# VHH binders against Probable chemoreceptor glutamine deamidase CheD 2 (cheD2): the designs that were tried, part 17

Target 1, 172 residues: Probable chemoreceptor glutamine deamidase CheD 2 (cheD2), of Syntrophus aciditrophicus (q2lsl4)
Amino acid sequence: MNSKAIKPSCEYFLLPGYIFMSPEPYLISTVVGSSVAVALWDADSKLGGMLSFLYPFRESSAESTAIYGNVAITYMVRMFREEGAKKKNLRSQIFGGAESDCCEADQIAHENVKTARSVLKKHGIKVISEDVGGRLGRKIVYNTFQNEALIYKVNTLRNSDWYPYDGQGRQA
Key: E = the ipSAE of ESMFold2; O = the ipSAE of OpenDDE; V2 = 0.75 times the mean of E and O plus 0.25 times the DockQ between their complexes.

## First folded at step 8 (VHH)

Design v20 (from v03 with A97R Y111F; framework vhh_vobarilizumab_d1; at its last look DockQ between E and O 0.38; V2 from the best seeds 0.00; counts 0 for: pae E 4.8 > 2, unsure alone 64.2 < 65)
Fold by ESMFold2, look of step 8:
Structure v20 (fold): chain B 172 residues (1-172), chain A 124 residues (1-124)
Amino acid sequence: as target 1 above (172 residues)
Amino acid sequence: EVQLVESGGGLVQPGGSLRLSCAASGFTFSRYAMAWYRQAPGKGRELVAGIYSGGSTSYADSVKGRFTISRDNAKNTLYLQMNSLRPEDTAVYYCARKTRFVYSSGTYTEFDYWGQGTLVTVSS
């Protein structure tokens, strides 16, 4: 029982449409509204990463990017596999998909969560935790070594919460 | 400072064997996937073999069955046993540590630390 948490020394802010993974311990920070973030973790090696996507599905490979959930999840799973991870040892967590009064945004939120579940299931990857839905946005700090997330629910996402690399001039 | 130092290269006859080693320092070796890459004259670098921190391995088709990657986490050392060597295996062999960063909005990046390489020449 008296476990001691390992505190990662490196930090990374994850933007929508990006995938980040590293064998080095990281604290990965992100924000999600109707968008979805997925953490992926190899329990054997403690290799961890996180992706964030805005839209659920893209059929065309020519314009496919990690902004789409099916593309982002498939690509990150492939990257873990290329590093030698076995799918049976991978664990995932799903965050986001906040609901909205706007029917279009609410539809996207529901479809994003559905896509994350479906694609992870197709790959045979366990989803060990979900924090999805509700009406509040989320700020997330994910510890890749321990596969643990701190989640803070917010009424309004600040403009700077999306673009920590942009500085003050692009946050108007 | 991350440091990777390869050794064990040399001149061998076709059908011969060599064992390459890579001494690692400046990081927690056991946490990282490691790989051997090679660069033949006039060619780009190619992946030869990889070993995940959990011990799973992978090999390029051209070396499968002939090369064996292994690691000794107690000695912070990566190995490549090369058997049944062929002239087309002639290359500079590089030890690499995988630090993987990907950006999927139009670019993909992967951060690997590399040694200086060790030359393997297979010629009769």
Scores: ipSAE 0.083, ipTM 0.388, lowest interface PAE 4.8, mean pLDDT 82
Fold by OpenDDE, look of step 8:
Structure v20 (fold): chain B 172 residues (1-172), chain A 124 residues (1-124)
Amino acid sequence: as target 1 above (172 residues)
Amino acid sequence: EVQLVESGGGLVQPGGSLRLSCAASGFTFSRYAMAWYRQAPGKGRELVAGIYSGGSTSYADSVKGRFTISRDNAKNTLYLQMNSLRPEDTAVYYCARKTRFVYSSGTYTEFDYWGQGTLVTVSS
C-alpha cells in the first residue's frame, strides 16, 4: 500500500439505477446480480464514480433514466467531462451480470454486460478490469480515489437484488 | 477546517455592476465544483450560477447574459461578476461547495459548506 494514499473518509451505498460521483475519496458499496455496475475513474485527477443499471438499452430519449445502461454510462461520461476529465485518461471497470438458477433474468444479465462493453467502447473508454457473469451475486466496495475494488461473491442474494426489476428493486 | 468567505456585496443602482468574491480555504479548491446561491427577503434560496472543477458553467435563466461565474484556482477564489443589476437581484449571495452528485432520473447535487453570505442591494 502506498503510504501516500489518501484514505476515503466517506461511504455511499449505490442503489440499482443510480449514478454517484464525488471529488472526495469515497468507498462506494453496491450489490449486483443480473444488474451491472460500472466504475469510472480519471487517472489524472483521481476522480472516481460508480453507476448501476438494470436494463441494457433504451431507444427512446423521452425518459432518460440511469436504469438503462446506455443512458447511465453516457451520462456518467458527461459528468466526468464536465469536471474536466479527458477521455484518454478515463478508466473503467465492469461488474455483475450474473445468471441465477432462475431463468428469468439470464438474458438481461448477458445483455447488460454486452451493453456496458459496447457503450464504453463507443465512448473510447478503456476497460481495465472485468468481473462479470457466473452464477454468484457480487457485493462490491469501490475506492474512488485509488480505483480499487473489493468483490465478495455470494451464493445468497435477496430476490430483489437478483432481480431489481418491475418495482422490486431498491429505491432511494 | 473548510471555510468559505464571501465579499464584495453592497448598495448599487439599477443597471450597475458588482463583483463578488468567495475566498476558499481548508480544502483542495481546484477539485471541487462551486456555486453561487442567493436568497431574497421572504423567498427561498435559489441557484444563481455553478462552475465545475473543469471550468464549465451554468446559470439560472434570470441571470443568464448578465452574470458570470469564474474561478481562480491559484488564489482559491470564486467570483461572480454581476452586470446590469436589477432590483429583483437584491438578496444575500452565498458561496457553496459541491460535494457529491447523484443521478437517477434527475440530478441531485449536495453542498456541504456555505459561506456567511454577502448582501447585495439594488435600489435607486
Scores: ipSAE 0.719, ipTM 0.871, lowest interface PAE 0.7, mean pLDDT 91
ESMFold2 (binder alone), look of step 8: mean pLDDT 79; pTM 0.794

Design v21 (from v03 with A33W; framework vhh_vobarilizumab_d1; at its last look DockQ between E and O 0.32; V2 from the best seeds 0.00; counts 0 for: pae O 6.3 > 2, unsure alone 62.4 < 65)
Fold by ESMFold2, look of step 8:
Structure v21 (fold): chain B 172 residues (1-172), chain A 124 residues (1-124)
Amino acid sequence: as target 1 above (172 residues)
Amino acid sequence: EVQLVESGGGLVQPGGSLRLSCAASGFTFSRYWMAWYRQAPGKGRELVAGIYSGGSTSYADSVKGRFTISRDNAKNTLYLQMNSLRPEDTAVYYCAAKTRFVYSSGTYTEYDYWGQGTLVTVSS
């Protein structure tokens, strides 16, 4: 018999500031402009998840929140580790950081990508793919079982682009 | 539909051994992160041991070297071998399957399947 593609029956729409992971195969959809999404995948068990953040870095504060890249990545790595994953088996992919004509948003985009790279390196997690920068936003559909992403680059992110499979949201 | 049924609990003397089993049904067992938790009276539920789909394991510091988690994916069964038991190991032990995790805005949300628990009592 030959290998067959896995099309997950479960879907999750990932909003900025959220972290999602599951032992079931999922098709995770998200949209990033100057924001960044990071996929994490355990090569040993073939389990994965994705996070999305808006701002690069925050020092410790009274409320921890995943809208900051350093917080989100550290949190998700800890969750994988608490579930038994070894850092050496984690693989990551980085998406987003589209530049804008607005100087402030352009700086945030660059800093978001820089933060994702830096934090993942600090945790010893291999980055096996990047699709970052450029002038266009991205609609991403990530298959957690196969660790594969489809990326659609778009001029403007519409509300329907948050649900790339239909006009109605679907979740697990 | 999902069922996790623990067995193997009981009364043992300090230094004794028990083997807990958890029979699982209603989901694709081999793909799930499985764990044993325990809860002593008046205390919160704590993670004892976890096992990843690929066989990687983790343990609470209090049980390292004494407890061994394992799984048999062909039988859909999770095990906990408990050796050198101490009175402080007395608790209800729960089998758990982690279905997914969603975190947002400083709020921790966890979706797990849980068994009913099996009582382990360590005393003379």
Scores: ipSAE 0.263, ipTM 0.657, lowest interface PAE 2.7, mean pLDDT 82
Fold by OpenDDE, look of step 8:
Structure v21 (fold): chain B 172 residues (1-172), chain A 124 residues (1-124)
Amino acid sequence: as target 1 above (172 residues)
Amino acid sequence: EVQLVESGGGLVQPGGSLRLSCAASGFTFSRYWMAWYRQAPGKGRELVAGIYSGGSTSYADSVKGRFTISRDNAKNTLYLQMNSLRPEDTAVYYCAAKTRFVYSSGTYTEYDYWGQGTLVTVSS
């Protein structure tokens, strides 16, 4: 890290289905199995944030929450624009979407990644890095100021981190 | 430690002009929403003008067209140019900075940092 760079002063743990953004530099920690996390960063203002979603797509507006990728990403983009960010300066990173190594019963991981890519593309936002797929879970620490991420790939996650998220379909 | 220090207040005649400054330290100034508030004697504190990190501005109706809020990120300084001042503009003016936590519901929590204030008196 550049010795002159501003260091994050706070830490935040991001849960699935949430969106986090702050003007203050943060280290955002999160865990993803089948789920996907997306970091969004403004290259101009150095504003950063992160979201995590569990499911790919929801059509109905009545039950639209950030647990769905299309909803979470779209909302995050709006938040950045409200702060004055321009689309041309936005950069994104995608994390997660690991497959179950047991039964290949769920395709949710692949669909989550696909949704993240497609929605970001629709918004004209560049994806500058991806760490997706595989069979390992991910523990992520994201620096919102530097737009840098540390990823620890792990064999053991909570069952709730894997689809189905009720803990019935994946061994930790 | 977060610090906001206002300056530029004083006595001015009606129709006159003043420029307030707020020097900020202890946080990433360029990323924060900044604002000027004022509190007149016997009244509550009210928002005068706000400016987002991206430069978007908002004004109270009572000061639109007369006041201009601006920021210099390189100097970590917030400004309020006040023109065509009126007696009703007499108040203590406060600099404020806000940070925001945003949740998946679309709701958020804001935290306020405040300066000590600077007195502006408009009188003939």
Scores: ipSAE 0.020, ipTM 0.300, lowest interface PAE 6.3, mean pLDDT 87
ESMFold2 (binder alone), look of step 8: mean pLDDT 79; pTM 0.790

## First folded at step 9 (VHH)

Design r13 (from r09 with F103W; framework vhh_rezetamig_d1; at its last look DockQ between E and O 0.67; V2 from the best seeds 0.00; counts 0 for: pae E 2.6 > 2)
Fold by OpenDDE, look of step 9:
Structure r13 (fold): chain B 172 residues (1-172), chain A 125 residues (1-125)
Amino acid sequence: as target 1 above (172 residues)
Amino acid sequence: QLQLQESGPGLVKPSETLSLTCTVSGGSISSGGYYWGWIRQPPGKGLEWIGHIYYSGSTYYNPSLENRVTISVDTSKNQFSLKLSSVTAADTAVYYCARKTRWVYSTLESAFDYRGQGTLVTVSS
């Protein structure tokens, strides 16, 4: 089957701190400022998914949520492995980590990207594309079947899309 | 219609192992779309996620309980089980077996779409 001929039949909007994977072709939409989104794709099965995390590392074992990069990426890798994916066939893309006007926010953004790279590397997963950094937010549409992404870089996002994520983030 | 039912002793002595079984009917645990897990609610407290398992045997545990928790699955019986070792009074709770979709994840305790009626387990001498 020509992969180019297969169109996703469904759409999903990925919120920060969520992971989404589907055995069916999907268009996943998400928005990232300081946060990072990671797409994961199995080249053999054409299985794809995307996660979005807000913070780089879980500070304690008391809380395990996808808002943390090390938790989210590790969990998603396990999901793929449960589907029979081999590490050698996995491909990843990293999005986000935009800097804001706040020094602390910049640190979080940088650490988020660093964490994504580090954790993926730790899992032996190749990063085939990155669109990270800068000062613009990103609106992303990811095709889970083709492992292709559309990125729209924007000047204005919701304040909650920027660190700190309580509505006091980057001022437009 | 999918039904989950907890079974096991309602009383466990301190330092012993709590053992519960969940029997699933109206659906197969071998379905690739779901995890099967356990949650509990201590008296006067909120829900706490314990862990869940994929039908292939892949397990996910709450880090706070990981060293004491074992979840297993028996696809032939359409059951999955919980073992919690070295129990104390703090482990007294209503225990629920539950199902969650495996396609979406946020928090470990979220996204349960079905659960049992729950069974009270009291840890007492």
Scores: ipSAE 0.511, ipTM 0.776, lowest interface PAE 0.8, mean pLDDT 90
Fold by ESMFold2, look of step 9:
Structure r13 (fold): chain B 172 residues (1-172), chain A 125 residues (1-125)
Amino acid sequence: as target 1 above (172 residues)
Amino acid sequence: QLQLQESGPGLVKPSETLSLTCTVSGGSISSGGYYWGWIRQPPGKGLEWIGHIYYSGSTYYNPSLENRVTISVDTSKNQFSLKLSSVTAADTAVYYCARKTRWVYSTLESAFDYRGQGTLVTVSS
């Protein structure tokens, strides 16, 4: 039994450094500043998910963690393939990478977007939409069944919403 | 209620292969929401992640053990298994089978949400 409407229990708040996907339709909400969120969707099955990462790249995979863009994207693609998805049917959307007056956070924002593009291209996955850069943070609500996102651009976010801007990269 | 039960020999000779089976009851291992895994606790030490498997056959192994570890599933028996080759005394431990939600991910070594009672495997002559 397939449901086209989002059930009340099928809402998920995506934290930075996490990946979420489900075979059921979900509303996934998240907040990004200089971090990047990527939605991934299988056009065949309408399977969808979202990840959020804070830092662009980790060279070694010995300690795999989704706070790094290359790790998070590669892992989520593997999750979709485990469900039988073919890479040619996957579609992606990229959100975030807002600029900051802080030089370190601004450079991380640009590198995060570049990493998302590069890794998705390496996997042969189409990027069908981008909402990246600018000076405003984003609150995002993503409908996994319809592959549609509502984006609210905001002047001010809490410090936790701008996690990469604390000057040390990952907080604590 | 979901239950996981380890079974297999409790004594293994050095250089031989340790083999364990986990039988799952009260749930299906062929559901798409979970990884099924093995952890161990050597005497006087903390828990060590060995690896886990998705029911489709996709495996993830602790890099320190990957040369010697094979994890497999038998969905028809609702079971999954561990083989650890070329064992030494350092492999003496309580071995647990366990389940981990798949739909939320942050790191490979993140905590399992259910585990069995454990079975002691001793490596000795």
Scores: ipSAE 0.266, ipTM 0.639, lowest interface PAE 2.6, mean pLDDT 84
ESMFold2 (binder alone), look of step 9: mean pLDDT 85; pTM 0.865

Design v22 (from v04 with K98G T108Y Y109T T110Y; framework vhh_vobarilizumab_d1; at its last look DockQ between E and O 0.76; V2 from the best seeds 0.00; counts 0 for: pae E 4.9 > 2)
Fold by ESMFold2, look of step 9:
Parts: sequence; structure tokens; C-alpha cells
Structure v22 (fold): chain B 172 residues (1-172), chain A 125 residues (1-125)
Amino acid sequence: as target 1 above (172 residues)
Amino acid sequence: EVQLVESGGGLVQPGGSLRLSCAASGFTFSRYAMAWYRQAPGKGRELVAGIYSGGSTSYADSVKGRFTISRDNAKNTLYLQMNSLRPEDTAVYYCAAGTRFVYTGSTYTYEYDYWGQGTLVTVSS
């Protein structure tokens, strides 16, 4: 895999409910607890991106946003196809779904991972790596050019740290 | 160095046609979504048409059916065929390359860091 230096200006912090991709090599950073992040990559063009979602599934189109896993993944696949990627050449990685002491958050964690797997399978996209479950939250730095992620696990998890107020950025 | 250079502007009668070109260099043209914007005197820039790396297109309502965006990846060139021109189409036309793609809900946001210098189109009888 050809690696290239990534400029400091090509770093992006991915908020929950966002999908990011770029034709330029990027470092994409995010944090996940019971939420899930999915990296998607086209080996042919080196196009890469990442999404983060909080909740597993939504059917209502009027209220559908990328905070739902089925919506986020389906839309990111469309974004890649509009840029010319073929689904057979896409590779994905799944991160997150950490267990919580709160029963509600623990159930959401399991359902988020299940949703990511099932939606990617439905689109015929290979999942080449998973780092899911367990009790530790994750800080992730994803290199879109190399399709490589660094994962930093954390010992403690607060539910409020997963839902940023002000909506602009919460760095771990 | 990234360069986008527009050409093909000029003075045209109402109902006439023009073809704009944008020559691109300094980046892998085929990987970028491209767009045409325009700016009339004293007004902000507005999106005219866009074309994704994969070839799908979009148009402002005011130009649908009259303008056609296209690209030639072998020549690193973006085009805008402008037919049935109207006086309100008078503007400086810019090409732009999309460097970031962000989606948060029902909207698709392109972030454009690369812009041309513009070419003037004047539609007047």
C-alpha cells in the first residue's frame, strides 16, 4: 500500500451523526462508546471515509438522519458510488459498541453492532476488520489513504461524553 | 500548485449559446467532484451545476434544461454548455473542485478549496 504524509490541515474530527469522505488523504478522528463508527475504503482510488452513528435503525424518511446506522451506512455507500467506486472493491471496518453499566446503553451497543454488520452485508460490502464490544470506549484515528486505524481504549465511560453539547467538537 | 483556468466567456445575444471550459492541473482531476458557480455584480456566488467524480450531475433550478455540465477526465477539463441564454445569466462564471464531502441529514455539503479566476459571460441585446 502506498503511504503518503498527511498534512496537519487534512485532519477531521468526526461528530456523531456525521459522514465524512475526501478525495485527499485524511486523518479522521472520533470517539465511540456504545455508538459505532464505520470506515469505508476503495482500494482502487484510495477514496476513504468514516461515519459515526448513535442508534441502530429508522424507517421513517421524514425523521431519518445519519445518527441511525441503517441511514448512515446506506448513504455513505451511495456517496462512494457517486464518486465512481464499485461495491465489490469496497472494504469496511467496524468500531465501537462498548458495553455500559446502564442497561439501555448496553442494549443500544449490541444493536448498533448488529445493524452495522447486517446493512454492510445487505450491500455486499466486505467487513475486513472489527474492533467491537468489550467494556472500553475507543478513540480512533483512521488514515484514509492506507486504510489503517489506530485504536486507543479508555478505562472509564460516561454516557454524557458520547453526546456533545454545542455540537461543534468534543475531543477526547 | 493547483490551477483551474476558465475560458469561453464573452458577449452573446439573448437566446444564444456559449460553451465554457475549465482546464485543471496540479491534482488528480478524476477523483474530484467539480462545479460551476456564477456571480452577478453586487451579488454572492451561486451554484449553477455540479458533477460528481462518478459522472452524476446536478443543476440549479434556474438553468435546468438549458445548461449541461460535463467532464473529460482524459483532458482534465470541465465544461458548461449554456443554451437559450437570458440576460439574468450575465455573471462571472467560476469552476471549483470539491475537497471535502460532509453529510449530516438530508443535505450533501461540498467544501470547495480550489477555485478558478473566472470568465465573464454577458447576455445583452
Scores: ipSAE 0.109, ipTM 0.541, lowest interface PAE 4.9, mean pLDDT 83
Fold by OpenDDE, look of step 9:
Structure v22 (fold): chain B 172 residues (1-172), chain A 125 residues (1-125)
Amino acid sequence: as target 1 above (172 residues)
Amino acid sequence: EVQLVESGGGLVQPGGSLRLSCAASGFTFSRYAMAWYRQAPGKGRELVAGIYSGGSTSYADSVKGRFTISRDNAKNTLYLQMNSLRPEDTAVYYCAAGTRFVYTGSTYTYEYDYWGQGTLVTVSS
């Protein structure tokens, strides 16, 4: 299949704490400020997905959710493995982790990125591209089949897109 | 056009066996997670078994050890081997293809949008 000839058939908006994957071509849209989004792609099958998390790390428990980076990434990697992906064929991209003037936002942002890198490395997954840091938010559109991303860096996001994610984050 | 066509259903005595098949077309079968669902009279549709594109399988507790889901990607066919059938297994069995995996932060699930018309399995003495 000519990957360039395949158009995404559907669109999905990815919320923080969500993981999305489809065998069908999708355009996944997401918004990240302090948070981080990770795209995962199988170079062999052309299977792609994306996750978004808000916080870097949580000890594994039954109550752990994908709002934590280590949890989210682990789940996504597991899912790809179940779908037959081999680690050597996986490629990842990391987005987000922008700094903010509010509270511990900078620390969270940095730790989010660090966690993404660390967990992916732990799983032996290559990071082929990063767009992280800075002080701008990101609107991302990710093509799951082509493993390509459009990033629009913005000055203004919703306060809820910035740590602490409760409407009290970074002001425009 | 996506098509899923089930076959192999019929009448069988308790303790008997059936093998269901689902012929898939209109999509790249090997890329999709597949599943068997069933719906008994007066009951809701329930998951019987699932198989990922990578081949890993899952089963409802009620059918574990008795049913086996498998796939032949070369033939674009999904199978359900049903052994030791019981009257409570009586249902219309549906083949389904998973179009999305979604984790909402609390739930882990495939969503199946492609469905066959179903095949009736009746287990009766």
Scores: ipSAE 0.700, ipTM 0.856, lowest interface PAE 0.5, mean pLDDT 92
ESMFold2 (binder alone), look of step 9: mean pLDDT 81; pTM 0.801

## First folded at step 10 (VHH)

Design k19 (from k03 with S31K; framework vhh_8k46_1; at its last look DockQ between E and O 0.57; V2 from the best seeds 0.60)
Fold by ESMFold2, look of step 10:
Structure k19 (fold): chain B 172 residues (1-172), chain A 126 residues (1-126)
Amino acid sequence: as target 1 above (172 residues)
Amino acid sequence: AVQLQASGGGFVQPGGSLRLSCAASGFTFSKYAMGWFRQAPGKEREFVSAISWSGGSTYYADSVKGRFTISRDNSKNTVYLQMNSLRAEDTATYYCAAKTRFVYTGSTTYTEYDYWGQGTQVTVSS
């Protein structure tokens, strides 16, 4: 039974390189191509969030931002734990990593998915769902209250669907 | 309607103490982080302190660390700012604010607060 409705003002559009978390029920929308989105949810408190990253890995602190998967996931887990979430109660879902006709973008897609799996496993966080790979881009609407995602696979993402990138995955 | 009602301001001597309160209504208080900000005449509003929705994390501007303590009572929908060792430089209107959106993009976290109170005046003068 749905005893807590999503409020109209509780919507957020998640851009690449952003992490969003809220204890309020939210609908989080994003689009992914070769990039990866990760939803994280605390089953105990219903705290939910989502991140989106473009590139798999960065070790340098000089440019360690959420645009890199290892950085983004590690930071979001810390954000949840600072609010009292226990790792055993965390659940994650992985989306994206669509392959392209370009060998370079295809390599990034595979590495992004591999990084998401590896970092979540390293933190001991269950991955309860994946919708990764394939050749289709994805539009995602994640409901943090229910921990449920609607996934719309599309033949071609429009330029507006790839903001802030052009239709080829570059920053426009 | 959402209301954040700040109170507890007043005149105080340097070295004195005040406790500010901010009573919240119209939203689920336990799902909001709370913050205190201040603005002196002719100055930009500046961050003072913040507390997470659970009370598990607290944050302070460098200028107030060790002197101010933020706390919250979720059963009373109220956030507090205990201000000790007050100085003339602490003179300002103090505003409470509430947020539920937490955004990170780089080395810092920044989110505009969703709701703001009307403020309460604190004046520190001999």
Scores: ipSAE 0.633, ipTM 0.792, lowest interface PAE 0.7, mean pLDDT 85
Fold by OpenDDE, look of step 10:
Formats: structure tokens, C-alpha cells, sequence
Structure k19 (fold): chain B 172 residues (1-172), chain A 126 residues (1-126)
């Protein structure tokens, strides 16, 4: 069956700090400024998902919240494996990490991207595409079945989409 | 039409065991994660257990960990809940539910589920 002929019938909006996965084709929408989104896809089963995190890492494993990149990515990888995915078949895409006018925000953005790369590498997962950095926010639509993404780079996002994520973020 | 038919409830003494079953129809069972919830009189519905599409992942509320076991047979379109070491506080109406998506943020809510079955009563009493 031509994968191009299969259209997702469902849509989901992914918020920061969440992980989404489905065995059914979905269109996942998300918005990222300083934050990072990671798509994960199994080439064999066509299982796809996406996560979004706000901060790079947390040292303490006691609170497993997906707002941290190392926690979110590790959890998602585990979930894929538990569903039968093999590392060799996994493909990832990284989105986000836009710079802001604030030094601290820039640092978080850069570290978010760095964390995504490092954790995926640690798990032996290929990153097949990246759209990261710059000064624009991103509106993303990801097809979980085809492992394809539409990215709309924008000047204006909600303040909460930018570090420190409390309404103090940059607006174009 | 989607149907989730739960069975296996009943009366049991503390320390006893029950096995709940939920038979699904009207949808592709293997494409749905399945969950069990319970609701006691005067209380809110609470998460009990869940199992992923393939059965590779299972989840439990802290209150039932080590006592309850969730499983599924996709060839029979059925999800099970083995309940051991039952306590009085386990008395509730138990509900089977199905969802097509996994959403993780550190907690599981009933709003993530698409379909709900009729409840089966479990009463633990001496």
C-alpha cells in the first residue's frame, strides 16, 4: 500500500510537557519557541509520536515529568520499545530551540537542542531531520504515519511559548 | 456500534480474588489501549489499570500495585483484570475503557479514553 494514500483521520494538539503516541495515523500539531519537539517514528510498524519539552534536563529521576528533555525522550523511546519497535527502525526529527532576546532564553534554547541530540544519540536513534535554532517560532504539523512534517516559521507566538514560559517571552 | 461488556464482578471476602473481563466489539481492538477504572459510592471515578495496544506496557494505580494484574487477548478482543488480595476499599463499580492514543504528562485521566463500557460491581465484604 502506498503510504501516501493513507490520510490521518485524527488530529491532536501537543502541548509542552506532553508525549503523544498512537498506532493510528494522526496529525499532531504543536508550537515551539525556546522549547523543543521531537518526533519519533518506527519505519517498520509506522508507529509515530511526538513529544515537547521546555527544559533540557533534570538530574533527579524522582519526578518523571516530560517537561524535561532527558526524561521525555527516554520515556518515549521506552514506550516505543515496549510496543515492539526496534532501535534500528527508529527515526527521529528535532524541532525548535529558537533564540530570544534574552541571554538566559538563548541558553535554554540551545541546551534544549543539545539535550535532544545527545539523548537520542545515547539511545542509538538516528536523527534524520532537524529544524532548529534561528529567531522564529515554529508551528508544526507532523504526520505520524508518514513521518512527514510541515513547519511554519512565525514571528509571533504566545509569550508562554518562550522562556521563561510565564508570559515574559519575546513577541515580534 | 462500539460495545464494551464487562463481567466477573461479584461478592468476595477480604483477601479473596476476582477476575474481571471486558469483551470489546465494534472497533479494531488491537488498535486500542485498554483501561480499568472504578467508582465507589460518593467518590470520583479513579484510574485502576491500563494496558497498551500490544500488551507491552502496563500501568497501575499505586493503591492496586502488586495486587492487580491487567492483561489482554487480542484474538478474543478481551481485556482482563485479575484482582488478588482484595480489600474493602476495593469495593466499587468497575468500568472498562478504550483509547486510541497514548498521552503522557505524568498522570492518566479518564478524559483520554474514547469508549466506556457498562460497569460491573465488585463488593468486598466480610
Amino acid sequence: as target 1 above (172 residues)
Amino acid sequence: AVQLQASGGGFVQPGGSLRLSCAASGFTFSKYAMGWFRQAPGKEREFVSAISWSGGSTYYADSVKGRFTISRDNSKNTVYLQMNSLRAEDTATYYCAAKTRFVYTGSTTYTEYDYWGQGTQVTVSS
Scores: ipSAE 0.591, ipTM 0.807, lowest interface PAE 0.7, mean pLDDT 91
ESMFold2 (binder alone), look of step 10: mean pLDDT 78; pTM 0.788

